# VH-VL binders against q9nqz5r112to327: the designs that were tried, part 2

Target 1, 216 residues: q9nqz5r112to327
Amino acid sequence: FQSSGVQHHPPEPKAQTEGNEDSEGKEQRWEMVMDKKHFKLWRRPITGTHLYQYRVFGTYTDVTPRQFFNVQLDTEYRKKWDALVIKLEVIERDVVSGSEVLHWVTHFPYPMYSRDYVYVRRYSVDQENNMMVLVSRAVEHPSVPESPEFVRVRSYESQMVIRPHKSFDENGFDYLLTYSDNPQTVFPRYCVSWMVSSGMPDFLEKLHMATLKAKN
Key: E = the ipSAE of ESMFold2; O = the ipSAE of OpenDDE; V2 = 0.75 times the mean of E and O plus 0.25 times the DockQ between their complexes.

## First folded at step 1 (VH-VL)

Design r13 (framework fv_felzartamab)
Fold by ESMFold2-Fast, scan of step 1:
Structure r13 (fold): chain C 216 residues (1-216), chain A 122 residues (1-122), chain B 107 residues (1-107)
Amino acid sequence: as target 1 above (216 residues)
Amino acid sequence: QVQLVESGGGLVQPGGSLRLSCAASGFTFSSYAMNWVRQAPGKGLEWVSGISGSGDSTYYADSVKGRFTISRDNSKNTLYLQMNSLRAEDTAVYYCAKDSPYYYGSGEFDYWGQGTLVTVSS
Amino acid sequence: DIELTQPPSVSVAPGQTARISCSGDNIGSKSVYWYQQKPGQAPVLVIYDDSDRPSGIPERFSGSNSGNTATLTISGTQAEDEADYYCQVWDSSSDHVFGGGTKLTVL
């Protein structure tokens, strides 16, 4: 009945300005990779690397921001709904700051090798700006040295911002996920193609279903 | 279990107005986006308008923008379409359609009502 | 914006495989949905997200979507499958877009 100015359509990345075309260290242009109704995915080259930064925009109207946020933080529950997880363990936790160091080992489809990640994540609930934020970044930790069993992912960053349509405890929100990683593989072309075309879409769908299931 | 029941269709003169209603049951109405889709006699399906679960975001096909207004009353589990400045080309069966329960709520039409006929005659 | 093209009609003998195409520029990058509509009835979702079936839809219905063409396939077609079939996508520039529909005849 009343408008709250809620944005339902995914925000499109800005059209490239004059400065963005300069190959001498200006910002790169976003390229849309997938335009699915349930999510939109863009990518752009990371200056000085062979990697891409990815951006995902999604909207949910059937779960609350708090439920979606909590499902992502629940490592035990993730092991139940994410069949690709081999290991997911909190290595250390700073209760005061909300920072956690995790060791995550995941399957990649045959014939690719399994990868492992050691990363710090920090989450915050910003009531003044009506948003929830989850940030993760690869780190080194003495308790988890590199192992010949797995390919260590050394470059990994993600940031998810969740913006409620109404409140943290009412259904409806938008989220914006920005991430980059380099899961090194024997078949890098196939691996990157799989992640973008299948892995990431499947993960997002399973995350949504897990949130709906946890609601009950 | 999910039911959508449209009402409010009828015969109207060009330039006239009608308000359609869709009564929803069997799901948490406020959690899903809702849509109106129409079908002219002997023709295909045409999307008309959509509204978010909260009612805060509305969408319109170019053919109806400025003439039709979609709204909802989540306390009554009811979707509305206010149609003004009706034209002969608006003659169609109007269906109420719900988003999918398996995906977030800007989705495809997983359940449809029986439809209500709007006839604009000169 | 995207325009979806379907053949106006497809005919198949009982027990044979029916294939209904839905063509659109770069449709493989979008999620495709398929609806069945029998005379005098509301549409029914038979395929969602390119290839998935809702509960209650027979296994003989399947879908695919790649490049510029999405396809609805009905294996071992039955008389009760006679209907109009519509494909649909969501596009940010045009919102919900339906194909023109295909009349499936089983004789």
Scores: ipSAE 0.000, ipTM 0.460, lowest interface PAE 14.1, mean pLDDT 81

Design s03 (framework fv_felzartamab)
Fold by ESMFold2-Fast, scan of step 1:
Structure s03 (fold): chain C 216 residues (1-216), chain A 122 residues (1-122), chain B 107 residues (1-107)
Amino acid sequence: as target 1 above (216 residues)
Amino acid sequence: QVQLVESGGGLVQPGGSLRLSCAASGFTFSDYAMNWVRQAPGKGLEWVSGISGSGGSTYYADSVKGRFTISRDNSKNTLYLQMNSLRAEDTAVYYCAKDWDELLEYGYFDYWGQGTLVTVSS
Amino acid sequence: DIELTQPPSVSVAPGQTARISCSGDKLGDKYVYWYQQKPGQAPVLVIYQDSKRPSGIPERFSGSNSGNTATLTISGTQAEDEADYYCQAWDSSTAVVFGGGTKLTVL
């Protein structure tokens, strides 16, 4: 956010450098894939693969940060607005850290196989810095072993930061979503293209509509 | 420059055991899945086994399952194939092949070794 | 469970176009990879993800994949293109699957 007010513009990624041999200090450059009215989408290659990490910068002026945040945490409501969900359950909660482990099973468009995710989710509301954060990462859990029925997504990571324009309970915010997802099955070019041009935009629009519906 | 060098092939009697090694250089070994692919004399390519970069996931062709064990030592940049209960049908050149990525499922083989011959004969 | 079928041999005159097919149930819904193998040598990747060429592979090599059939096309075939060609796909239930191979003869 700038001192002259909130400027809605693409994030400035860290400059790419020739990093360490272990790739720890090496970052690929972001490429803009989509420039839509409510959001901008970038991607960068995941080294050694044909897959991408994605970054979304979005702005809404008709919903509150708190409502948008809460809709994402409500697993029962998610099942109602997200028709692709086969199963979504909280399998463990850590009372000390507030982290949750979830099991999520989702349809992919035919002919792609259904995938399942076991991931830990952490969230925080930082009133002093006026932001909300949601982080998710794939994990292994003894009560949910891999099943031949679904393709287990092992390399899933998501981070969303929500910054209010005014307050958590007034309309208007920017969000930054960083996402990497490897559903662990071979993808024809059209399926990767579908995820970028339709799948991800459709999900974000449905999330926005679900937030408006919950508000009313 | 990526290099894969296989060793350990030779003549063995049916029912015997043999251990193959593949020494890797020119890339960060632990970041990539590795595979064994074999080819019987005058025949086509047959995938034998694969292992993820971390070693946490292993896969085997039905023809070798229960007899062969794939493993890796990332500290030595070396891939192994332990072959037990060998049969005449296992006679082949065994290639070490680097996967394009760590996960194995989306992978394909961008680099191959020269191969090592295993002959199972009485 | 997918099985990949290739013709055992294809013959072409120098300078003509060679086409090698690889067939499997709903193969167009998977990525296909192609390898070239010359006698006594290790295989070399010539096409990845249906249609893309690795650095160093001549432009005369191209690929396509739709429906049940993937095709490797070699335009203006040269004598040095004489080799065995193998297609490959991945399936989560069967892991790596190779086609039976096609011997390309350039005469």
Scores: ipSAE 0.000, ipTM 0.433, lowest interface PAE 17.2, mean pLDDT 81

## First folded at step 4 (VH-VL; framework fv_pozelimab)

Design a1 (at its last look DockQ between E and O 0.27; V2 from the best seeds 0.00; counts 0 for: pae E 11.4 > 2)
Fold by OpenDDE, look of step 4:
Structure a1 (fold): chain C 216 residues (1-216), chain A 120 residues (1-120), chain B 107 residues (1-107)
Amino acid sequence: as target 1 above (216 residues)
Amino acid sequence: QVQLQESGPGLVKPSETLSLTCTVSGGSISSYYWTWIRQPPGKGLEWIGYIYYSGSTNYNPSLKSRATISVDTSKNQFSLKLSSVTAADTAVYYCAREGYSSSWDYFDYWGQGTLVTVSS
Amino acid sequence: AIQMTQSPSSLSASVGDRVTITCRASQDIRNYLGWYQQKPGKAPKLLIYAASSLQSGVPSRFAGRGSGTDFTLTISSLQPEDFATYYCLQDYNYPYTFGQGTKVEIK
């Protein structure tokens, strides 16, 4: 299978420019950070914090939703294509819900210490609504205590919705990724810029490439 | 080898519409984004906009109200129309192909350029 | 729009010289920067993309470096065919914008 190079603009976010109300009823305005052919990156400030929530609206036409989805679930494969991963392991699996608890250790830009995440992951395929969903949220786990080697990220949330253009097994889909975390540091301005302009986009690019490689 | 060639009138009167066509050979127009760029005499380069074979376009805000880019896949061509031209629109106009590589956009193939002079 | 500022606007050099051109962005553009060479009466030619990736067929004496706001194009040993105007281009956000150019002239 070879990519035809067909590209589409990602869909415009709905009501992203007008702002939203947070849980406290305060309006938060979304700001476009990057506008690319394959994705748009947005951010908005988290009320009461110096942190941001990010959203990526993107589209691919050269891989299937299922391929893209499956690569994200494959933690062993991620260790191969994501050079920032120091450790990524499933430490617990719930057989009833299918949820997993993962321990993730990742490099941060120099001179920052590496960070580790403990989070629960859930995924679902919704045939009726023609979408796939991946969600992650930080948790504490007794088998994964904090280490002096890494800075524990205690607040982490990620949600991805994949919507096929046609079907789960035909090339083409849109996706929405919503992400926020607290890396437990005050980033210099240049570091914040890195995370926004490179971290997420680079990750998605690598994920896309990994997906392409996996199908061949 | 991919080749691009601009064609159109070299002279346009003020307030009229500039029309140019880029003919692509040696490759399919359906595989890439295609861009117009202009350069006033003795000045720098200005990005005008792009089109994809599907018809998706994006324009420089400075020209958005006046610029229209279209594509004809059957002829392996894409075109630029710039309405209400003034002397400020006098430039060498280039068509170019955007390279296909990850998230980075670059122009790997260019036409030779065509001078369009706006004059009475 | 993102402004790109090149320095210097022009320079004189001899064959064999090391030449360095800088480009500064008005905001962080990470590595979304390209370098182009233009000779009189010719279209620009791609030299570098993604700040440091050499385009196929471009001599290795050309090198791009930098990230964020500051970028450099280096010609390690200037050749006769390298006398031209060079432009940086940001592709971080639309509209794409070029630097004003740097003319490399023979001393």
Scores: ipSAE 0.611, ipTM 0.827, lowest interface PAE 0.9, mean pLDDT 90
Fold by ESMFold2, look of step 4:
Structure a1 (fold): chain C 216 residues (1-216), chain A 120 residues (1-120), chain B 107 residues (1-107)
Amino acid sequence: as target 1 above (216 residues)
Amino acid sequence: QVQLQESGPGLVKPSETLSLTCTVSGGSISSYYWTWIRQPPGKGLEWIGYIYYSGSTNYNPSLKSRATISVDTSKNQFSLKLSSVTAADTAVYYCAREGYSSSWDYFDYWGQGTLVTVSS
Amino acid sequence: AIQMTQSPSSLSASVGDRVTITCRASQDIRNYLGWYQQKPGKAPKLLIYAASSLQSGVPSRFAGRGSGTDFTLTISSLQPEDFATYYCLQDYNYPYTFGQGTKVEIK
């Protein structure tokens, strides 16, 4: 991640000029694949797969960072605005660590089976460093065994950092999202193309609209 | 109501730099994306690029090496510079605001346009 | 860049006619399409955004349809003030691109 200070310029990943030393495991460069008003999307191949790690740099001027942060945490509200969600529930909370485990079941594009995720998330508001952070990672949980109805995703990571332009309670912020997912099977190229053409853009646009509605 | 007005020289010599300014009234420049669009006489419209008030820009790849869009929030203005112009750059130049509705972008306010002729 | 192919390039019509203009995108742009009207010597004016949403103050005789790659603008019962050039615009991905225009002239 590139840290943004008071300058409000977009951080972006850059192509590296060096690969790994003395072993075949070359580091892949980031490719920008979408450049829209509210966000830019990059991807980088995951070594040994046909899949990608994704990064999003986004900016909004019409909602507050606190509203954007809170909308992402509200699982009941997510079910109202995200029609792809089949199930989203908190399985447990660890009071000591502040971590939460969630079970998320979502539609995938036809003809793919629906996928389910079991993941731990943590989130924080860091006043000293003027940022909000949300992180998630796939885990296993004894209360949520695999089901033949869904394909369990076992490798999933998400990290978002939100930086206000002014304050957490005034309109305007930048965010940087890093996301990777390995659904345990080789996708058809149609599904990889779908992620760029529809999946990520639709989610980000619906999230923006949901945040606006929650603001008003 | 928001109003946009282009200003700048109407005649520019080949190889020189075309420079235009858009003045925004009836609204703040710091809240929106601001765009330049051009139209050669008798021809269609071409999107040039935008600026967001923080300085973030994006350009049509066909013009990226020659175009620079800048913003002056203290004057409520944004500007276009297009270097190394040729007769092909003769056009009416419009400034426009990108509007917002349900995640869709559209140009809801336009300047009246200013003709820039590139000739000796 | 996404290419927008607009047809016809021109047409002649009489007041009261129904006019249909088509716009085709070189790739799926979902409903990220706008329609603009331009009269000689004037800036374009937004008519339709999001493929089918009528801009405030635009008469209901204008209607947009389509999604994906194929879009239409229809004008029911053409009026004297509707003789103009019409452009489609995709705002799905940068660079934003316009169709080449359809000139609607009086027969």
Scores: ipSAE 0.006, ipTM 0.505, lowest interface PAE 11.4, mean pLDDT 82
ESMFold2 (binder alone), look of step 4: mean pLDDT 91; pTM 0.919

Design a2 (at its last look DockQ between E and O 0.41; V2 from the best seeds 0.00; counts 0 for: pae E 10.8 > 2)
Fold by ESMFold2, look of step 4:
Structure a2 (fold): chain C 216 residues (1-216), chain A 120 residues (1-120), chain B 107 residues (1-107)
Amino acid sequence: as target 1 above (216 residues)
Amino acid sequence: QVQLQESGPGLVKPSETLSLTCTVSGGSISSYYWTWIRQPPGKGLEWIGYIYYSGSTNYNPSLKSRATISVDTSKNQFSLKLSSVTAADTAVYYCAREGYSRSWDYFDYWGQGTLVTVSS
Amino acid sequence: AIQMTQSPSSLSASVGDRVTITCRASQDISNYLGWYQQKPGKAPKLLIYAASSLQSGVPSRFAGRGSGTDFTLTISSLQPEDFATYYCLQDYNYPYTFGQGTKVEIK
């Protein structure tokens, strides 16, 4: 994590060139798959699967960055607005560092079994660089053994950087989200198509609505 | 409620620049996406492009080299300039507002439209 | 750009008829589809967004269906004020594109 240099990056433009020679054994370029007024969505394949890594660049102008940041951290509220959540519990918490380990169980489209995740998250407000950061990654935790009810996802990463247009407490910000799963199981192509056409847009819409409602 | 009204010259000579303004009343231009759409007489609708309050724009690729949309928040107005016009640019020009949904883009308020004729 | 094809291009109908207009997208657009009504000399008016959601103030005789590539607008009992041209619009990706229109005329 911190064994190399510390780096804070501002939100970046939609296009990211990583320049490969179009090899599946090498990193492939990001493909833009949705271009809407309030967000742009890219994807690239995860090696050895039919799954993708996703990147979103988006803007909200009717909520504050602090409201948006806090709604994502509130696990009890998440269970109210995200109907896909079966369980979401904090397993271990270090309030000094802000690191938390969570167990997340979520629906997948029928007939897929529900999936569960054990992940650590960390978050910070960087006032000097004028940004907020949320980072999550899959871990193993002895208190949460695998269950036959759910398919354990062992590779999960999420990074979000939020940059205000003005201040953390005034409406308006940009965000950059990078997200990936790699469950190492057969994942049907109809679930991949669903992610682009419905899953990601629906999640982002529900998150926005939840942020607006929390404002009241 | 919100009302939009197009204004500008009804006649433009070929090779010159078409310039239109949309005045917004009964609401603020802030926090919304504002769009130009045109319709040649007797033909269908063509999306030209939008401007977001903060200045971000997007254009139909077919018009991108010639079209410029701008906003003047002090006058509660946004504008279209279309350069190097030909007779093919003769159309009724509409301004419109995009709706409140964050996932679906639809045009809930339209101006009355203004005919611009390109002829010598 | 995503092509939107409407059919029929024109139809004749009587007051009280049930009419159906179709719109086909050149690729999967999920439910990112709106329907607009336009009378001669007037601006278009939004009827339906998100394929099936009725806009406030629009009569319930208008109904939208579909997802993916195939969509329909149905008027269950045509009224005198419904004689107009109808357009579909995809809002899945830029550039947003309209169908070519369907003119509904009096028999």
Scores: ipSAE 0.006, ipTM 0.546, lowest interface PAE 10.8, mean pLDDT 82
Fold by OpenDDE, look of step 4:
Structure a2 (fold): chain C 216 residues (1-216), chain A 120 residues (1-120), chain B 107 residues (1-107)
Amino acid sequence: as target 1 above (216 residues)
Amino acid sequence: QVQLQESGPGLVKPSETLSLTCTVSGGSISSYYWTWIRQPPGKGLEWIGYIYYSGSTNYNPSLKSRATISVDTSKNQFSLKLSSVTAADTAVYYCAREGYSRSWDYFDYWGQGTLVTVSS
Amino acid sequence: AIQMTQSPSSLSASVGDRVTITCRASQDISNYLGWYQQKPGKAPKLLIYAASSLQSGVPSRFAGRGSGTDFTLTISSLQPEDFATYYCLQDYNYPYTFGQGTKVEIK
């Protein structure tokens, strides 16, 4: 099992693919964007906007859920494997909830300016339900004012659910990543394509490779 | 050096099942996706499907109802069965190794191909 | 399925010529495109993957460019061994699909 590598068929979406209701009760249809060996990428329009919400369903069999989870929490390690990171720092930690506020600056495709994110991060391991959860949401923070050097992304949400095939410490799991942001620009079509077809897939691939490297 | 070789009958009758085997040498079948591709005489290439050593498969929708790909890791082989063949299934059939880099897939090693003719 | 259209279907050229082949996808496939060379009676050979990455052992006179829907394969100086049929392949979504091919013939 350890030598089997990555699972070749990602799990089917658990959510209805034909449509979901948004907060306003309007049905939004999910569209499959990419169907790859290791993941499926879906999107749906955000009502009232020109933006999309994305979902990635993926699976791995050559790393453990815990390894995959821990790599994502390691901001210092991410700076080493994610070349798009200009800055990634924890600016505040809440000792009660365990939540963290992070300042993240990232490269965008040329000729676009770099973007910076201020967001709160929370994570949990649910032993009872056999899952791990990572959640990020944009916030404002007085110690991180906007800079003319970067475009502030004010709307950002990310949720990842990791579900082990067996246990947290055995190879194999499925994951669901839900993501949306407003990069504060109208992307040219080619840029949108990059984000959807290269940005997210590349990130996940790098994350996987980083996990493998950290394992050894 | 990885080598692939197709084997099977060169003639199949209509409505019968086409059966081919690809033998892999110079490398283990366990590390890559293994693919079947066909080419009708004088025409372009058509992707049939792939199998991973674990048994996971994916097929072209145009052939999904008729195509079955299997793998025998002990023999370092994988096979194609295509049921209910017609003249339209006459083609050179290639087995290939599907390599990958990041999210990109490509066919880096090919068999020499074997012609299968469907005729009465 | 994603449709791949190559242009031209055939061309005649001389040794030393610059040759350009175009491939167009029916939808945006980012850079998920490969180029293959096939000689008569032989299996296709991988030349380029990821739209522009040269496969190991392939001469540098071959170059792939493009993203989105429009892609090009360029042979900077055609050699005698380059007369063949060339195919583009999208690996963006299943089923994988090839272009119809471009035959490069000797003038």
Scores: ipSAE 0.559, ipTM 0.819, lowest interface PAE 1.2, mean pLDDT 90
ESMFold2 (binder alone), look of step 4: mean pLDDT 91; pTM 0.926

Design a3 (at its last look DockQ between E and O 0.38; V2 from the best seeds 0.00; counts 0 for: pae E 7.5 > 2)
Fold by OpenDDE, look of step 4:
Structure a3 (fold): chain C 216 residues (1-216), chain A 120 residues (1-120), chain B 107 residues (1-107)
Amino acid sequence: as target 1 above (216 residues)
Amino acid sequence: QVQLQESGPGLVKPSETLSLTCTVSGGSISSYYWTWIRQPPGKGLEWIGYIYYSGSTNYNPSLKSRATISVDTSKNQFSLKLSSVTAADTAVYYCAREGYRSSWDYFDYWGQGTLVTVSS
Amino acid sequence: AIQMTQSPSSLSASVGDRVTITCRASQDIRNYLGWYQQKPGKAPKLLIYAASSLQSGVPSRFAGRGSGTDFTLTISSLQPEDFATYYCLQDYNYPYTFGQGTKVEIK
């Protein structure tokens, strides 16, 4: 993306209607859920489950990749702008790999119980390939046993790739967020879809606003 | 206060191209999306498409092959061209500012609308 | 395209009456719904966005509710200036689509 193209539209997936092979070698088709100005939300069913994997293709032009990336790493700051956070703390840090284990407790829509996540987080800045990556995956940790207060989400995976339009420190980038979880509840399908479809856009908006605020 | 005003011919012949311009005053044609909406006489509203100040556009699929929206930031204007018009394109045409909050979009400022009649 | 169906197409009411208009979407649109008021010979006016958020300057007698597929606009006490046609709009996906409208007339 060069200087001439201030694109406010999110990038389109390369294979919008094409089937993708999952880990089991079965082809799953991506379905567009939302088409908005700043993002597109896609989903595909997870084989053997009633769950979906989601992808968000988005773009911003008013903040830098670095700003956007750094806000996501700042757990203390997130507690300030994300009202759904009940608890968010780093449980363990690995100095060698730079990975962190986090305990995240979040509100769910009434009347659902709050959920807690234990996950490992890794991030990287790839200067050579001009991208930033943030990856999270659910794990078990002996210091964070399950509690009767919260429903433990045992399956959680998130990956965000940020691609600058120009550089890490100039406004403008595209991002791809891939997300899946099992909230450990049996809802009607429409409820699950509603939660994710509403939750992700809201989260991204809040994140964007938080980034803008942090910039100033 | 932001104001929008449509301008263009009120009569267009069949198969010709409808051309309208919206002039924005009281504010810059930046930061928002600028939209065309039409309303046939006695009928409901139809979204035509929008343009961003950067030139990015989106169209209703029903009109995509015939509609072109452009922007002139120097004049604080944006325009609609609709080719190959028929009687079905007779409508009041509105230009509007499309604002957004969070992920929600809305039309907060409208022109007064201009009637375009397609007739021989 | 997402289809929006309003009900009723028209209604008669008196000043002071409570009026309720319904809008149904052909699919789940979450809370991506707006309400507009249009008077004869005038452009539509934004009343509510995000299903329930009142636009600045709009009287509090207007209220929007709903999520998913079913939405309502309520006027708690109809005023003389409220006789108009009302439209719902989904902004969930492009193309944006309006309901067919509900005309509120004087009884």
Scores: ipSAE 0.435, ipTM 0.790, lowest interface PAE 1.4, mean pLDDT 90
Fold by ESMFold2, look of step 4:
Structure a3 (fold): chain C 216 residues (1-216), chain A 120 residues (1-120), chain B 107 residues (1-107)
Amino acid sequence: as target 1 above (216 residues)
Amino acid sequence: QVQLQESGPGLVKPSETLSLTCTVSGGSISSYYWTWIRQPPGKGLEWIGYIYYSGSTNYNPSLKSRATISVDTSKNQFSLKLSSVTAADTAVYYCAREGYRSSWDYFDYWGQGTLVTVSS
Amino acid sequence: AIQMTQSPSSLSASVGDRVTITCRASQDIRNYLGWYQQKPGKAPKLLIYAASSLQSGVPSRFAGRGSGTDFTLTISSLQPEDFATYYCLQDYNYPYTFGQGTKVEIK
């Protein structure tokens, strides 16, 4: 997989590290939610909403970065290990850009309705700079109209950078994930905060286990 | 299988530096997190900090200004230095390993502990 | 730092008794709670991780329950080798912190 113009200095959220070129006025503060040996989870409010951005710094020492990368891309394997998936299909591939559009339908905890996502993803392996990148963003696609059966998530963005400790095929790597999601639900703020914070750690734990199983 | 053994002086004078080494046998120090925990006599346990085998560390904020953990992968060892000790630092010091394939931080192997007494 | 409070500080029990000790966290720690057993002069031994998962080689009479802030360790039928001090440990956020301990003594 090759992509134009994004091989170096991947995009970072402006509030993360930028203080050299522009101080835009308001800072949103990151709150640490979990601080464990193999991952740290932060969140910050999205101004004007009850929603959060999330950042994860994670380390795995018992799986390879290539397996971790491939497990996230393998939609058929995802359906086997993630019991919450109702549907997960590639709708379209753009040969020119290498981008893919996916439709993902997933259960949410009772009493919330199941949700669906239509998103574009891009991914690249940069052996020269020793990193792997995955990015996703919500889009609209005429082949996948909204359905009353599911709540359409209209705002979704995910960015992950994976850096091996050694090589892509040896155990050990760090990753940085930034994630924003608007599940379009109505419930109290503390329920939203708790569910998303618990949901992110649970997902990452399941992804780790799925990656270990796939390694064998 | 894996065994941990603390070594170092059992008596340290006030204001000096406490120095301990944990030797790992029956397994490799590579790919693991290694931890120091202490227990004052007759009291509870206190987490001091860890080192990842490649050198990354984290410390209890209460000890951060005085504690240094290091690793020597060629000797299969990791060490604790605690500077400016007082009588309050008298404790049994344990080294421990964190579990290999768990998202939960639990200590599956412990050394037998070594008592360090701080007194003049 | 997350404070872990155990109760009782000590208890006396007979062989065969059902023993329950509790651990309370100062904030929500989900299921990131372990239980350790320590006998005099020995290092602690892991019994339970993730609040309720029994460590390999630990007898099934030990059971952990709870989530959030309130946790229990139960010994369903106390054996002579179970007289020890028990500690909970939260591994939710650094610094990781232990409870003060619960000493289980022979009546």
Scores: ipSAE 0.041, ipTM 0.600, lowest interface PAE 7.5, mean pLDDT 81
ESMFold2 (binder alone), look of step 4: mean pLDDT 91; pTM 0.927

